# VH-VL binders against NAD kinase (nadK), part 37

Target 1, 268 residues: NAD kinase (nadK), of Syntrophomonas wolfei subsp. wolfei (q0aze0)
Amino acid sequence: MKIILVNNRFKENTEKKAQEIAGQLSALNVEVIIDNGLDEPYAGTVDFIMVLGGDGTMLRAARRYGQRAIPVLGVNMGTVGFLSNIEINELAEYLPLILREEYSLEARMMLEVAVFQQQSLLTRVFCLNELLLRSNSPRMLSFALEISGQKLEPYRGDGLIVSTTTGSTAYSLSAGGPIADPQLDAFIVTPVASHIINKRPLVVSPEREISLHLLEEREAIIGIDGQIKMDFGAENRVLIKRAPHPLLMVNLKAKPFFTSIDRSLQRQ

## First folded at step 16 (VH-VL)

Design LL5 (from JJ8 with light chain Y34F)
Fold by ESMFold2, fold request of step 17:
Structure LL5 (fold): chain C 268 residues (1-268), chain A 121 residues (1-121), chain B 113 residues (1-113)
Amino acid sequence: as target 1 above (268 residues)
Amino acid sequence: QVQLQQWGAGLLKPSETLSLTCAVYGGSFSGYYWSWIRQPPGKGLEWIGEIYHEGSTNYNPSLKSRVTISVETSKNQFSLKLSSVTAADTAVYYCAREGLLHWTPYGMDVWGRGTLVTVSS
Amino acid sequence: DIEMTQSPDSLAVSLGERATINCRSSQSVLYRSFNKNYLAWYQQNPGQPPKLLIYWASTRESGVPDRFSGSGSGTDFTLTISSLQAEDVAVYYCQQYYTTPRTFGQGTKVEIK
């Protein structure tokens, strides 16, 4: 059995704990690969991913490994979030179930984001929470949103968020979007500081294709899960689709979304 | 390891339509752009166009009015048609893959062997 | 269109000596957010298809000998063969993949003196 342990190098407690867990697993004949963010993602066959840390560490794991159909377990290291299933002090209790593969999986929709220079692909990125288009200057953006070829009236404001339902409790919420049940598949399109009053958040079918481009030359940024930043100008376009594969989240312990949201939001 | 095999007629008369096919073996067809490139004998390389696996295309503007690139995803194949050929279209024609590393393009990493197409006078 | 210009058109170099090929683009091919130049170098032997040598301006493709290196950024790029070998006699092309149409330099023929 081969497991990736994902941690955050800049949180010393998680790195020490990751080494301890790796040692214990190795003693049980489990091959362990540690991903602390420094090296390229592990490319070989892997059976399971264990994320040690908060939602940010899970977002990196999802971006790196989410399209590989590998079970991913979130293990909370102290800060309550939306994406952990068990606490670190419960790991010993649940480890036998993990090794016997006695758990269920919950599928979480991801975004496929393709960024273009005119008609030429620059890159594709996959994310769990959201794409943010925002101004990178004091000036507002003027931009076009298209949904499956349907051109909406132009937007004017600081930007736009296209999120998954999982991402509904992240930046989308702060920008006025709804909290959505993460078991739904949908896009949530949330304007950021729009000067057009009738531009309300939209909930959109996951089968749609969403396109964004600027209508004027402006400094803008595409942000991915709050962790990747890409310059975005008048010559660029971005296409957003449901990713081919969802993130497969491991459920070992009942963690009801609706009864926990107030506690989780207070920590953000 | 990914390999490209290409075929098609090598001798044409003026005004005919050039038709070439490229088949992809040993790797994924999905997720990539697939290109056609030509090289007149003794001359440099000219990009003709590309197609994404779901069918969207980009063509060289100099050839756009005469070029059609298409895919048959079930067979892992893509094809080139160039209409109304003249002697100026005499060249070796290559198919190629635009390589990806972590879904970011890095150039054409796999090429077919080339097909010489001659357009008679 | 981004025009690619190589110099020289032809280069004669003694075995074991350094060969240097320059490539200029009419527009920048650098995407600053990733600090990546969308520029490749190809080697083409007579009667063969081009072979990818260098990508992102400076990264060697798998199986390419260490004597090949690429450098430069933005609009000005260089391919260097630090110690020319007999098998390096070929035509070399730079190519941008930042925009469409994809464009190649006119080629540089490298020969042994």
Scores: ipSAE 0.654, ipTM 0.860, lowest interface PAE 1.9, mean pLDDT 90
Fold by ESMFold2, fold request of step 17:
Structure LL5 (fold): chain C 268 residues (1-268), chain A 121 residues (1-121), chain B 113 residues (1-113)
Amino acid sequence: as target 1 above (268 residues)
Amino acid sequence: QVQLQQWGAGLLKPSETLSLTCAVYGGSFSGYYWSWIRQPPGKGLEWIGEIYHEGSTNYNPSLKSRVTISVETSKNQFSLKLSSVTAADTAVYYCAREGLLHWTPYGMDVWGRGTLVTVSS
Amino acid sequence: DIEMTQSPDSLAVSLGERATINCRSSQSVLYRSFNKNYLAWYQQNPGQPPKLLIYWASTRESGVPDRFSGSGSGTDFTLTISSLQAEDVAVYYCQQYYTTPRTFGQGTKVEIK
């Protein structure tokens, strides 16, 4: 059995704990690869991914490994968000189940984001929460949104969020979007500070293709899960689709979304 | 590991349609752009166009009115048709893969062996 | 269309000496967010397809000898062969993949003097 253990190298406690857990797993004949963010993603075949940390560490793991269709377990190390399943002090209790593969999986839709220079691909990025298009100056943006070739009336404002249902409790919520059940597959399109008052958030079928481009020269940025930042100008376009594979989140401990939502939001 | 094999007729008369096929072995077909490039004898390289595995295309404007690139995803193949050929279309034709590293393009990393197509004058 | 211009068209260099090929694009091929130039160099031996040598302007492809290096950014690029060997006699092309159409330089023939 081979496991990737993902942590954040800038948090001393997580680094020490990752080494302790790696030692425990090695003693059980489990091969462990530590991904602390310093090196390139491990390229070989693995059976399981364990994320030590909060939602940010999970977002990085999803971006790096989510398209490999490998089980991913979130282990909370102090600040509980929406993406951890068990606490670090419970790991020993659940480890036998992990090793015997006695757990369920919950699929979470991911976005496939393709960024173009005109018609030429610059890069493709996968994300769990959202893409943000945002002005990088005091001036607002003027931009076009197309949904499966259907051109909406131009937007004007600070930007736009295209979110998964998992991302509905992240930036989309702060911008006025709805909280969505993460078991639904959908895009949530939330304007950011729109100067056109009838531009409401949209909930869109995951089978749609969403395209964004600027209508005039402006300094803009695309943000991915709040962690990747890309310049976005008048010659750029972005295409957003449902990713080929969902993130496969391990469920060992019941964590009902609706009964926990107030507590999770208050702690963030 | 990844290999491209290409085939098609090598001798054409003016006004005929050039037709070449490229098959992909030893790697993934999906997720990549696939290109056709040509090289007239003794001359440089000219990009003809590309196709994404889902079927979208980009063509060289100089050839756009005559070129069709298509994909047969079930067979891991893509093809080139160039209509109304003349002697100026005599060249070695290559298929190639647009390489990706961490989902970011890095140039054409795999090439077919080339097919000489001669158009009689 | 981004026009790619190489210089010189032909270059004769003694064995073991340095060969330098320049490539200039009519527009920048740099994406600043990644600090990556969408520029590649290819080597083409007689009777063979082109072979990728350098990508992102300065990164060597797997299996390419250390004597090959790429430099430059934006619009001005250089391929350097630090110590020319007999097997390096070939035609060299730069190519941009920042926009469509993809465009190649006209080629530089490298020969032993």
Scores: ipSAE 0.651, ipTM 0.857, lowest interface PAE 1.9, mean pLDDT 90
Fold by OpenDDE, fold request of step 17:
Structure LL5 (fold): chain C 268 residues (1-268), chain A 121 residues (1-121), chain B 113 residues (1-113)
Amino acid sequence: as target 1 above (268 residues)
Amino acid sequence: QVQLQQWGAGLLKPSETLSLTCAVYGGSFSGYYWSWIRQPPGKGLEWIGEIYHEGSTNYNPSLKSRVTISVETSKNQFSLKLSSVTAADTAVYYCAREGLLHWTPYGMDVWGRGTLVTVSS
Amino acid sequence: DIEMTQSPDSLAVSLGERATINCRSSQSVLYRSFNKNYLAWYQQNPGQPPKLLIYWASTRESGVPDRFSGSGSGTDFTLTISSLQAEDVAVYYCQQYYTTPRTFGQGTKVEIK
């Protein structure tokens, strides 16, 4: 068995814990790769991914490995979030189950984000939570939103969020988006400070495609999961689709989403 | 290793339609843009167009009116049709893959061997 | 369209000597967010398809000898062969893949002096 431990090199406690866990796993004849984000994602085949930290670390892990159909376990290390399944102090208890592959999987839809220079692909990104298009200045943006070829009225505002249902409890929520059942596959399109008062968010079928481009000669920013930033100008467009592969989140422990949502949100 | 094999008629008369097919072996067809490039004898390279595995296309504006690129995903193949050919279309035609590093294009990393197409009356 | 212009059209260099090929794009091919130039260099031998040598202006493709190097940013790029070998005799092309249509330089023929 080969396991990737994903941690944050800027969090000393997670680094230390990763090394400790790596030692424990090695003693059990498990091959371990530690990914602290410093290097490129491990390209080899692995059987399991363990994310040590919080939601942010999970998001990074999802972007790095989410399209490889590898079980991903979130191990919370004292943070508040929705993406961890067990606590670090529970790991020892559940480790035998992990090694025996005695766990269930929950598929979470991811976004496929393609960024273009005109018609030329610049890059693709797969992410678990959301894409954000926002102004990089105090001025509102004017941009076009298209859903499955249907052109909506020009949008003016600070920005727009396209989120998965998993991401519904992230920035989309802060922007007034609905809380979505993570077991659903859907896009949530949430306005960010629209010039239209009470502009409502859209819940969009995962079968549809969402396209964005600016309608003015100015610069904006694309944000991915609140961690990646890209410049976005008049010559750029973004196409958002459902990722071809969902993130396979490991369920070792029952974690009711709706019963814990208030507690989790209050602590964020 | 990924290999491209291409085939089609190499001799055409003016006004006929050039038809070439490229097949992908040893790798994934999905996720890539697949291009056609041509090279007249003794001259440089001209990009004809590309197709994404899902079917979206981009064509060189200079050839757009005559070019059709299609894909047959079930066979890992994509094809080129160039209508109303003239002597100016005589060239070696290559199929190629736009390579990806971490889902970012980095150039044509795999090429077919090329097919000489001669247009002669 | 982004026009690619190479210089010189032909270059004769002695074995073991440095060969330098320049490429200019009519527009910048730098994606600022990534700080990457969407510029590639190819080597083509007679009767063969082009072979990718350099991508992102300065990164060598796997298997490419160290004597090949790419440099430049924005609109001006250079391919350098530090010590020309006999097998390096070929036509070299620069190509931008920043926008569509993809465009190539006219090519530079490298020969042994």
Scores: ipSAE 0.918, ipTM 0.969, lowest interface PAE 0.4, mean pLDDT 95

Design MM1 (from HH21 with light chain S91T)
Fold by ESMFold2, fold request of step 17:
Structure MM1 (fold): chain C 268 residues (1-268), chain A 123 residues (1-123), chain B 107 residues (1-107)
Amino acid sequence: as target 1 above (268 residues)
Amino acid sequence: EVQLVESGGGLVKPGGSLRLSCAASGFTFSNAWMSWVRQAPGKGLEWVGRIKSKMDGGTKNYAAPVQGRFTISRDDSKNTLYLQMNSLKTEDTAVYYCTTVPKYDKFLAFDIWGQGTLVTVSS
Amino acid sequence: DVQMTQSPSSLSASVGDRVTITCRASQSITRYLSWYQQRPGKAPNLLIYKASNLESGVPSRFSGSGSGTDFTLTISTLQPEDFATYYCQQTYERPWTFGQGTKVEIK
């Protein structure tokens, strides 16, 4: 069996802990590849991915490996997040389940994001939470949204978020989007500081194609999962589709989604 | 009101076939991993096989003595687990129990059990 | 395959007695050990999971201990309803094997 250990070397003690876990796994005759973000993603055959860290580390793992249909387990390293399943101090006791594939899988929809300059593909990126289109200047954007070839009335404001249901609790929520059950497959399209009052968040079928382009020359950026930034101008268009493969998240402990969100809403 | 009720047991000749049913109620059957366990008269418990939920891939695993002869299946629309037993041997004579296998938190302990159905294989 | 051996195969005890039953695995199973009770003519029911965790609704007179290869089920003050056969089971590795059982009888 071969496992990738994904860590974030900038979190306290994460590098040492990753080496310790790799040692434990090697003692069980498990081949371990450590991915700390410095090298290209491991390209060889892999059976399982352990993410040591919080939601940010999971987002990087999803972008690197999510299209390969490899089970991914989030292991929390002391920071509170939404995408981890077990705590680091529990890992040893759960290893027999991992090694014998006695675990449940949860599929999480991902986005495929393709950025074009005129008609030429510049890049294609996969993400778990969201694409953000946002102004990169004090001026607001005017932009067009098309859904499966249907042109909506132009948008005007600071930008737009196209999110998965998993991403509904991230930036989309702060911008006024709904909380969505991550078991649903859908796009959530959330305007950011819209000056057009009737532009409400939209929940859109995962079978649709979403296209964005600017209607005026402005400096804008595309943000991916809050971790990748790309310049975006009037010569660019972005196309967003459901990714071919969902992220396969491993569940070893029950993790009730609605209990966690209810605590976040206790202010009401 | 969680309940598992097995049925379909009876007398069968060696080499014959029989299908057992397990009717489930009081819990979400479609999310559950299910197992069969048997107990020969006057003997201990023996694991027969396990089926995962469809959402977890529907994986089936069997104990060696029944591999290739028994097939576990499920019908989530009817909340029913099945055990198809072919090429039966006298050694298969037992009370057959269906049980749940929690996929979280209990390290695969078998927590809910039916009352069992007797299968007798004799010439 | 992991073999599970229980001791004793049977015992006789009185109401109020402290009863201990042991279960030994042929290799380390860490804490992947559960205990079941089977009353005469009835189906088994789960008592203990993870070697020491009490299943919901099980009386606190039942307790489990151990890790690795050696495990113990204890009934601190035996009650009339506790006369039954007890089985351990490992779930560390398929096939998920049971011990041969320990019959607890009234004296």
Scores: ipSAE 0.688, ipTM 0.871, lowest interface PAE 1.5, mean pLDDT 91
Fold by OpenDDE, fold request of step 17:
Formats: structure tokens, sequence, C-alpha cells
Structure MM1 (fold): chain C 268 residues (1-268), chain A 123 residues (1-123), chain B 107 residues (1-107)
């Protein structure tokens, strides 16, 4: 068995723990790769991914490895979030389930985000939470939103979020988007400070495609999961689709999503 | 009410085949891992095999004594678990129980059991 | 395979007695140990999971302890309905195996 431990190099405690866990796994004849985000994603074949940290680390892991159909376990290390399943102090007791493949899987839809310059592909990324288009100035954007070839009325506002159901509890939530059951596959299109009062978010079928482009010569940015930033201008287009493969999240413990929402929201 | 009800047991000759059924009710069967456990007359319990839910890959694992002869399957639309038993041997004589295997929090303890169905393999 | 050995194979006790049953694994199974009760002519019922967690609906007179290789099931005050056969089970690794059982009989 080969396992990737994903941690955050800027969080020293996760690095230390990763080394410790690596030692323990090695003692059990498990090959371990540590990914702290410094280097490119490991290109070799692996059987399991453990994410040590919080939601941010999970998002990075998902972007780096989510398309490889590898089980991914979130191990929380003192953070509050929705993407971890067990606590770090629980890892040891659940390790037999991992090593014997006695765990449950939950498929989480990811986004495929393609950014174009004219007709040329600039970049393609997969992400677990959301794509954000927002103004890079105090001025509102004017942009076109198209869903499966259906052109909506021109949009004016600070920006737009296209999120997965997983991402519904992230920035989309702060922007007034609905909370979605992560067991559903859907796009959530949430306006960010729309010029139109009470512009409602859209819940869109995962079978559809979403495209965005600016209608004015303005400077904007594309944000991915709050971690990747890209300049976006009038010559750019973004196409959003359901990723061809979902993230396979490992469940070792039952996590009541809806009861957790109340706790999380009360803490914020 | 959560319930498992086994059926299909009976008398069969060595080398024969038999299919057991386990009807589930009172819970979301499609998400449940299931196992078969057997108990020879006057003897202890013996794990036969386990099947995961479809969403978890539907993986099947068997005990060595029944490997290659028994097949576990499920029909989620009917909330039914099956045990196809081929090439039956006299030592397969037992009461067969179906059980749930909680995939969370109980470290795979079997928390729900049926009443069992008797399989007798005899000449 | 992990071998599970229970002690004793049988015991006689009276209502009100404290009863202790032991289970030993051939190797460490950490806390992947469950206890079951089987009354005559009935299916087994889960009593304890994770070595020491009481299953919902099970009377508090039942308790489990241990970790690694040695485990114990204790009935603090034996009741008439407790006369049955008890089994331990390991689910640490496949094949999942049971102890041979301990029959608790009326004295």
Amino acid sequence: as target 1 above (268 residues)
Amino acid sequence: EVQLVESGGGLVKPGGSLRLSCAASGFTFSNAWMSWVRQAPGKGLEWVGRIKSKMDGGTKNYAAPVQGRFTISRDDSKNTLYLQMNSLKTEDTAVYYCTTVPKYDKFLAFDIWGQGTLVTVSS
Amino acid sequence: DVQMTQSPSSLSASVGDRVTITCRASQSITRYLSWYQQRPGKAPNLLIYKASNLESGVPSRFSGSGSGTDFTLTISTLQPEDFATYYCQQTYERPWTFGQGTKVEIK
C-alpha cells in the first residue's frame, strides 16, 4: 500500500505530525509520500490519501489529486470545517479500517474550470468548492452568463460564484447562496453583490455547462477555492463543467451534515 | 421497526445448491453493509461473508471454507440480501443469519440480526 | 487468522451473581472486539462494541473492558434473562472470527 500524506508546510504542527504518521505507516510496510505543497503533485500511483489539517488543505489535495479516483480522508487538526471526517487523535484507532479497506466512500462532485484566451486554453483546473469571478476594482462588472447555451440577461455586480454542493457551505454561503446537501450533484450559481436587488442564486443540473465572459473592457480575477488567483479580462472566457470524476471522500465516522451546519454557523 | 428476515433454508443433498434470502425493512438497505453468519447445530458462530453497499463498491469478501462455492449478492430495489450456496457439503449444515455491519462508529460490530434459517445438508 | 479464545467455556451462576467472561486474541486487535448474547433458540444480539461501548438498549449491568489481546465481559448482577451463551468477535482483520462461546447456566 502507498499513501500520500497531504499537509501544509506553513503549519509546522501538520508537518511534524505527517513525519510521525509516516514513520508509523512505514513500520507497517506502507510506502508514504509527504506532500506539503512545496513540490508538484506526486505523479506515481497511490492507494490512499490522508489530508492532515483543515478544509483548505483538503481543497488543495482535491485539486492536486481529486481526478485520480483515490480515496481521500480528511483528518482534522484543530480546525473548524466540513471536509474532515476524523480527528488526528482518532487516526490510530481507525487505521485498521484504512489498511483493510473497510471504509465507506462518498463521491463529491468537483468542478472542471477551463479558462480561455480567445480560443486557446490557458489553464484547466479541477476544484472541490467554487469558481469565483469578481471585479479587480471598486467598479462593478458586466458579464455574460450562459447555461447550456441559454444566454441569461447581462449580469452586473461585484462578481459571481459557481460552486459545487460541497462548496455551498464555503464562500457561496457568505454570499447568500443556499446550503446544499453534499450528497447532491449540482451547480450553485450565487451572485456577489448584484446590481439587481434580490437576484437569486441558481441551482443548476450537473449535466449543464456554465460559461462566463466580460461584456466590458474591465479587469477581473478568477478565484479557485480561495487559493488560486488568475487575471481575467475581456479576451478571456471561462467554461465550467462537472469534473469527469468525483472526489472520493473516505468516511470512517458518521458525520451528520445538517446538525453540523448549525454548529458551524453559530461559531461564525 | 428494523428487521431482517431470512428464508430459503431447507434440506439439500451434498453437492446440491440452495439460495437464501434476507429481507430487510426499517432502514435504508441500499446504504448498508451486510454479512452472513452461520451456526452449526450446537456449535459457535462462524462468519461466512460480507458485502458492501453499491456506493462503497459492492465489494464481497468470504471466509475460506465457502470461498468459490458461496456468492453473496443484493437487490437493493427489493431490500433483499442473498446467499447462493453451491456444491454444498455436510459441514455447511447450519442456521444461517444475515446481519448488518455498520460501516461507522462500531468497528464493524454486527448490530442487527435476523432470526436465521436452517440449512441441512444430508444424504 | 486471528484466533479468539474464551474462558470459561461454561459456568454456573445464580441470579444476583457477578459474572466475568474473558476473551483472548492470538494477536493484538486493539479495540476491534464485540460481545454478543445468544439466548436458546434465538439469534445473537450485540451487547458491546469497540471493546467497551454498550450497545443501545442493552442493560447497564453489562460492561466490556480490555484492549490489545485480553478482553472481559462483565455482568454485574446476573438476571434470569441473562442465562445464555456469550460470544466475542474480532473485526480487526478478515476473516472475522468469533470465540467458541461461553454458556452461562443456572446454578
Scores: ipSAE 0.901, ipTM 0.958, lowest interface PAE 0.5, mean pLDDT 95
Fold by OpenDDE, fold request of step 17:
Structure MM1 (fold): chain C 268 residues (1-268), chain A 123 residues (1-123), chain B 107 residues (1-107)
Amino acid sequence: as target 1 above (268 residues)
Amino acid sequence: EVQLVESGGGLVKPGGSLRLSCAASGFTFSNAWMSWVRQAPGKGLEWVGRIKSKMDGGTKNYAAPVQGRFTISRDDSKNTLYLQMNSLKTEDTAVYYCTTVPKYDKFLAFDIWGQGTLVTVSS
Amino acid sequence: DVQMTQSPSSLSASVGDRVTITCRASQSITRYLSWYQQRPGKAPNLLIYKASNLESGVPSRFSGSGSGTDFTLTISTLQPEDFATYYCQQTYERPWTFGQGTKVEIK
C-alpha cells in the first residue's frame, strides 16, 4: 500500500505529525509520501490519501489529487471545519480500517474551472468548493452570466460565487447562499453584494455549464477555494463545469452534517 | 422494527447449488454493509463473506473455504441480500445467517442478525 | 489468520454468580473485538463492541474489557436468561474469525 500524507508546511504541528505518521506507516510496510505543498503533486500511483489539518488543507489536496479517484481521508488537527472525518488522536484506532479498506466512500462533486483568453486556454483547475469572481476595485463589476447557453440579464455587483454543494458552507454561505446537502450534486450561484436588493442565489443542475465574462473594461480577480488567485479582465472568460470525477472522501465515523452545521451556526 | 429474514435453505446433494435470500426491513438497506455467517450443527460461528453498499463500491470479500464457490450479491430495489452457493460440500452444512455490518462506530461488529436458514448438504 | 481462543469452553454457574469469560487473539487486534450471546435455537446477539462498549438494549450486567490480545467478558450477576453460548469475534483483519464459544450452563 502507498499513502500520501498531505499537510501544510506553514503549520509546524502538521509537519511533525506527518513525519510521525509516516514512520508508523513505514513500520507497517506502507510506502508513504509526504506532500506539504512545496513541490508539485506526486505523479505516481497511490492507494490512499490522508489529509492532516483542516478544510484548507483538504481543499488543496482535492485540487492536487481529486481527479485520480483515490480515497481521501480528512484528519482534523484542532480546526473547525466540515471536511475532516476523524481527529488526529483517533487515527491510530481507525488505521486498521484504512489498511484493510474497510471504509465508506462519499463522492463529492468538484468543479472544473477553465479560464480563457479569447480562444486560448489560460488555465484549468479542479476544485472542491467554489470559484469566485470579484472586483479588484471598490467599484461594482458588470458581467455576463450564461447557464447552458441561456444568457441572463447583465449582472452588477461586487462579484459572484459558483460553488459546489460542498462549498455551500464556505464563502457562499457568508455571501447569503443556501446550505446544501453535500450528498447532492449541484451548482450554487451566489451573488456577492448585488446592486439588486435581495437577488437570490441559484441552484443549478450539475449537467449545465456556467460561463462568466466582464462586460466592461475593469479589473477583477478569479479566486479558487479561497487559495488560488488570478487576474481576470475583459478579454477573459471563465467556463465552469462539473468535474469528470468526484472527490472520494473517506468516512470512518458517522458525522451528521446538519447537526454539525447547526452547531456551527449557533456559535456565530 | 429492524429485521432480517433468511430463506432458501434446504437439502441439496454434494456438488449441487443453492441460493439463499435475506430480506431486510426497518432500515435503509441500500446503505448497509451486509455479511453472511454460518454455523455447522453443534459448532461455532464462521464468517462466510461481506458485501459493501453500492455507494461504497459494492466490494465483496469471502472466507477461504467458500472462495470461488459462493457469491454474495444484493438487490437494493428489493432490500434483499443473496448468497449463491455452488459446488456445495458436506462441510457446507450449516445454519446460514445474514447480518448487518455497521460501517461506522462499531468497528465492524455484527449488530443485526436474521433467524437463519438451514442448509443441509448430503448424498 | 487471526486465531481466537476462548476460555473456558464451558462452565457451570448459578443464578447470581459472577461469570468471567476470556478471549485471546493470536496477535494484537487492538479493540476490534466483539462479544455475542447465542441462546439455544436462536441467532446470536451482539453484546459488546470495540472490546468494551455495551450494545444498545443489552443489560448493564454485561461488560467487556481488554485490548491487544487478551479480552474479558464479565457477567456481574448471572440471570436465568444468561445461560447461553458466548462468542468473541475479531474484525481487525479478514477473515473475520470467532472464538470457539463458551457455554454457560446451569449448575
Scores: ipSAE 0.900, ipTM 0.957, lowest interface PAE 0.5, mean pLDDT 95

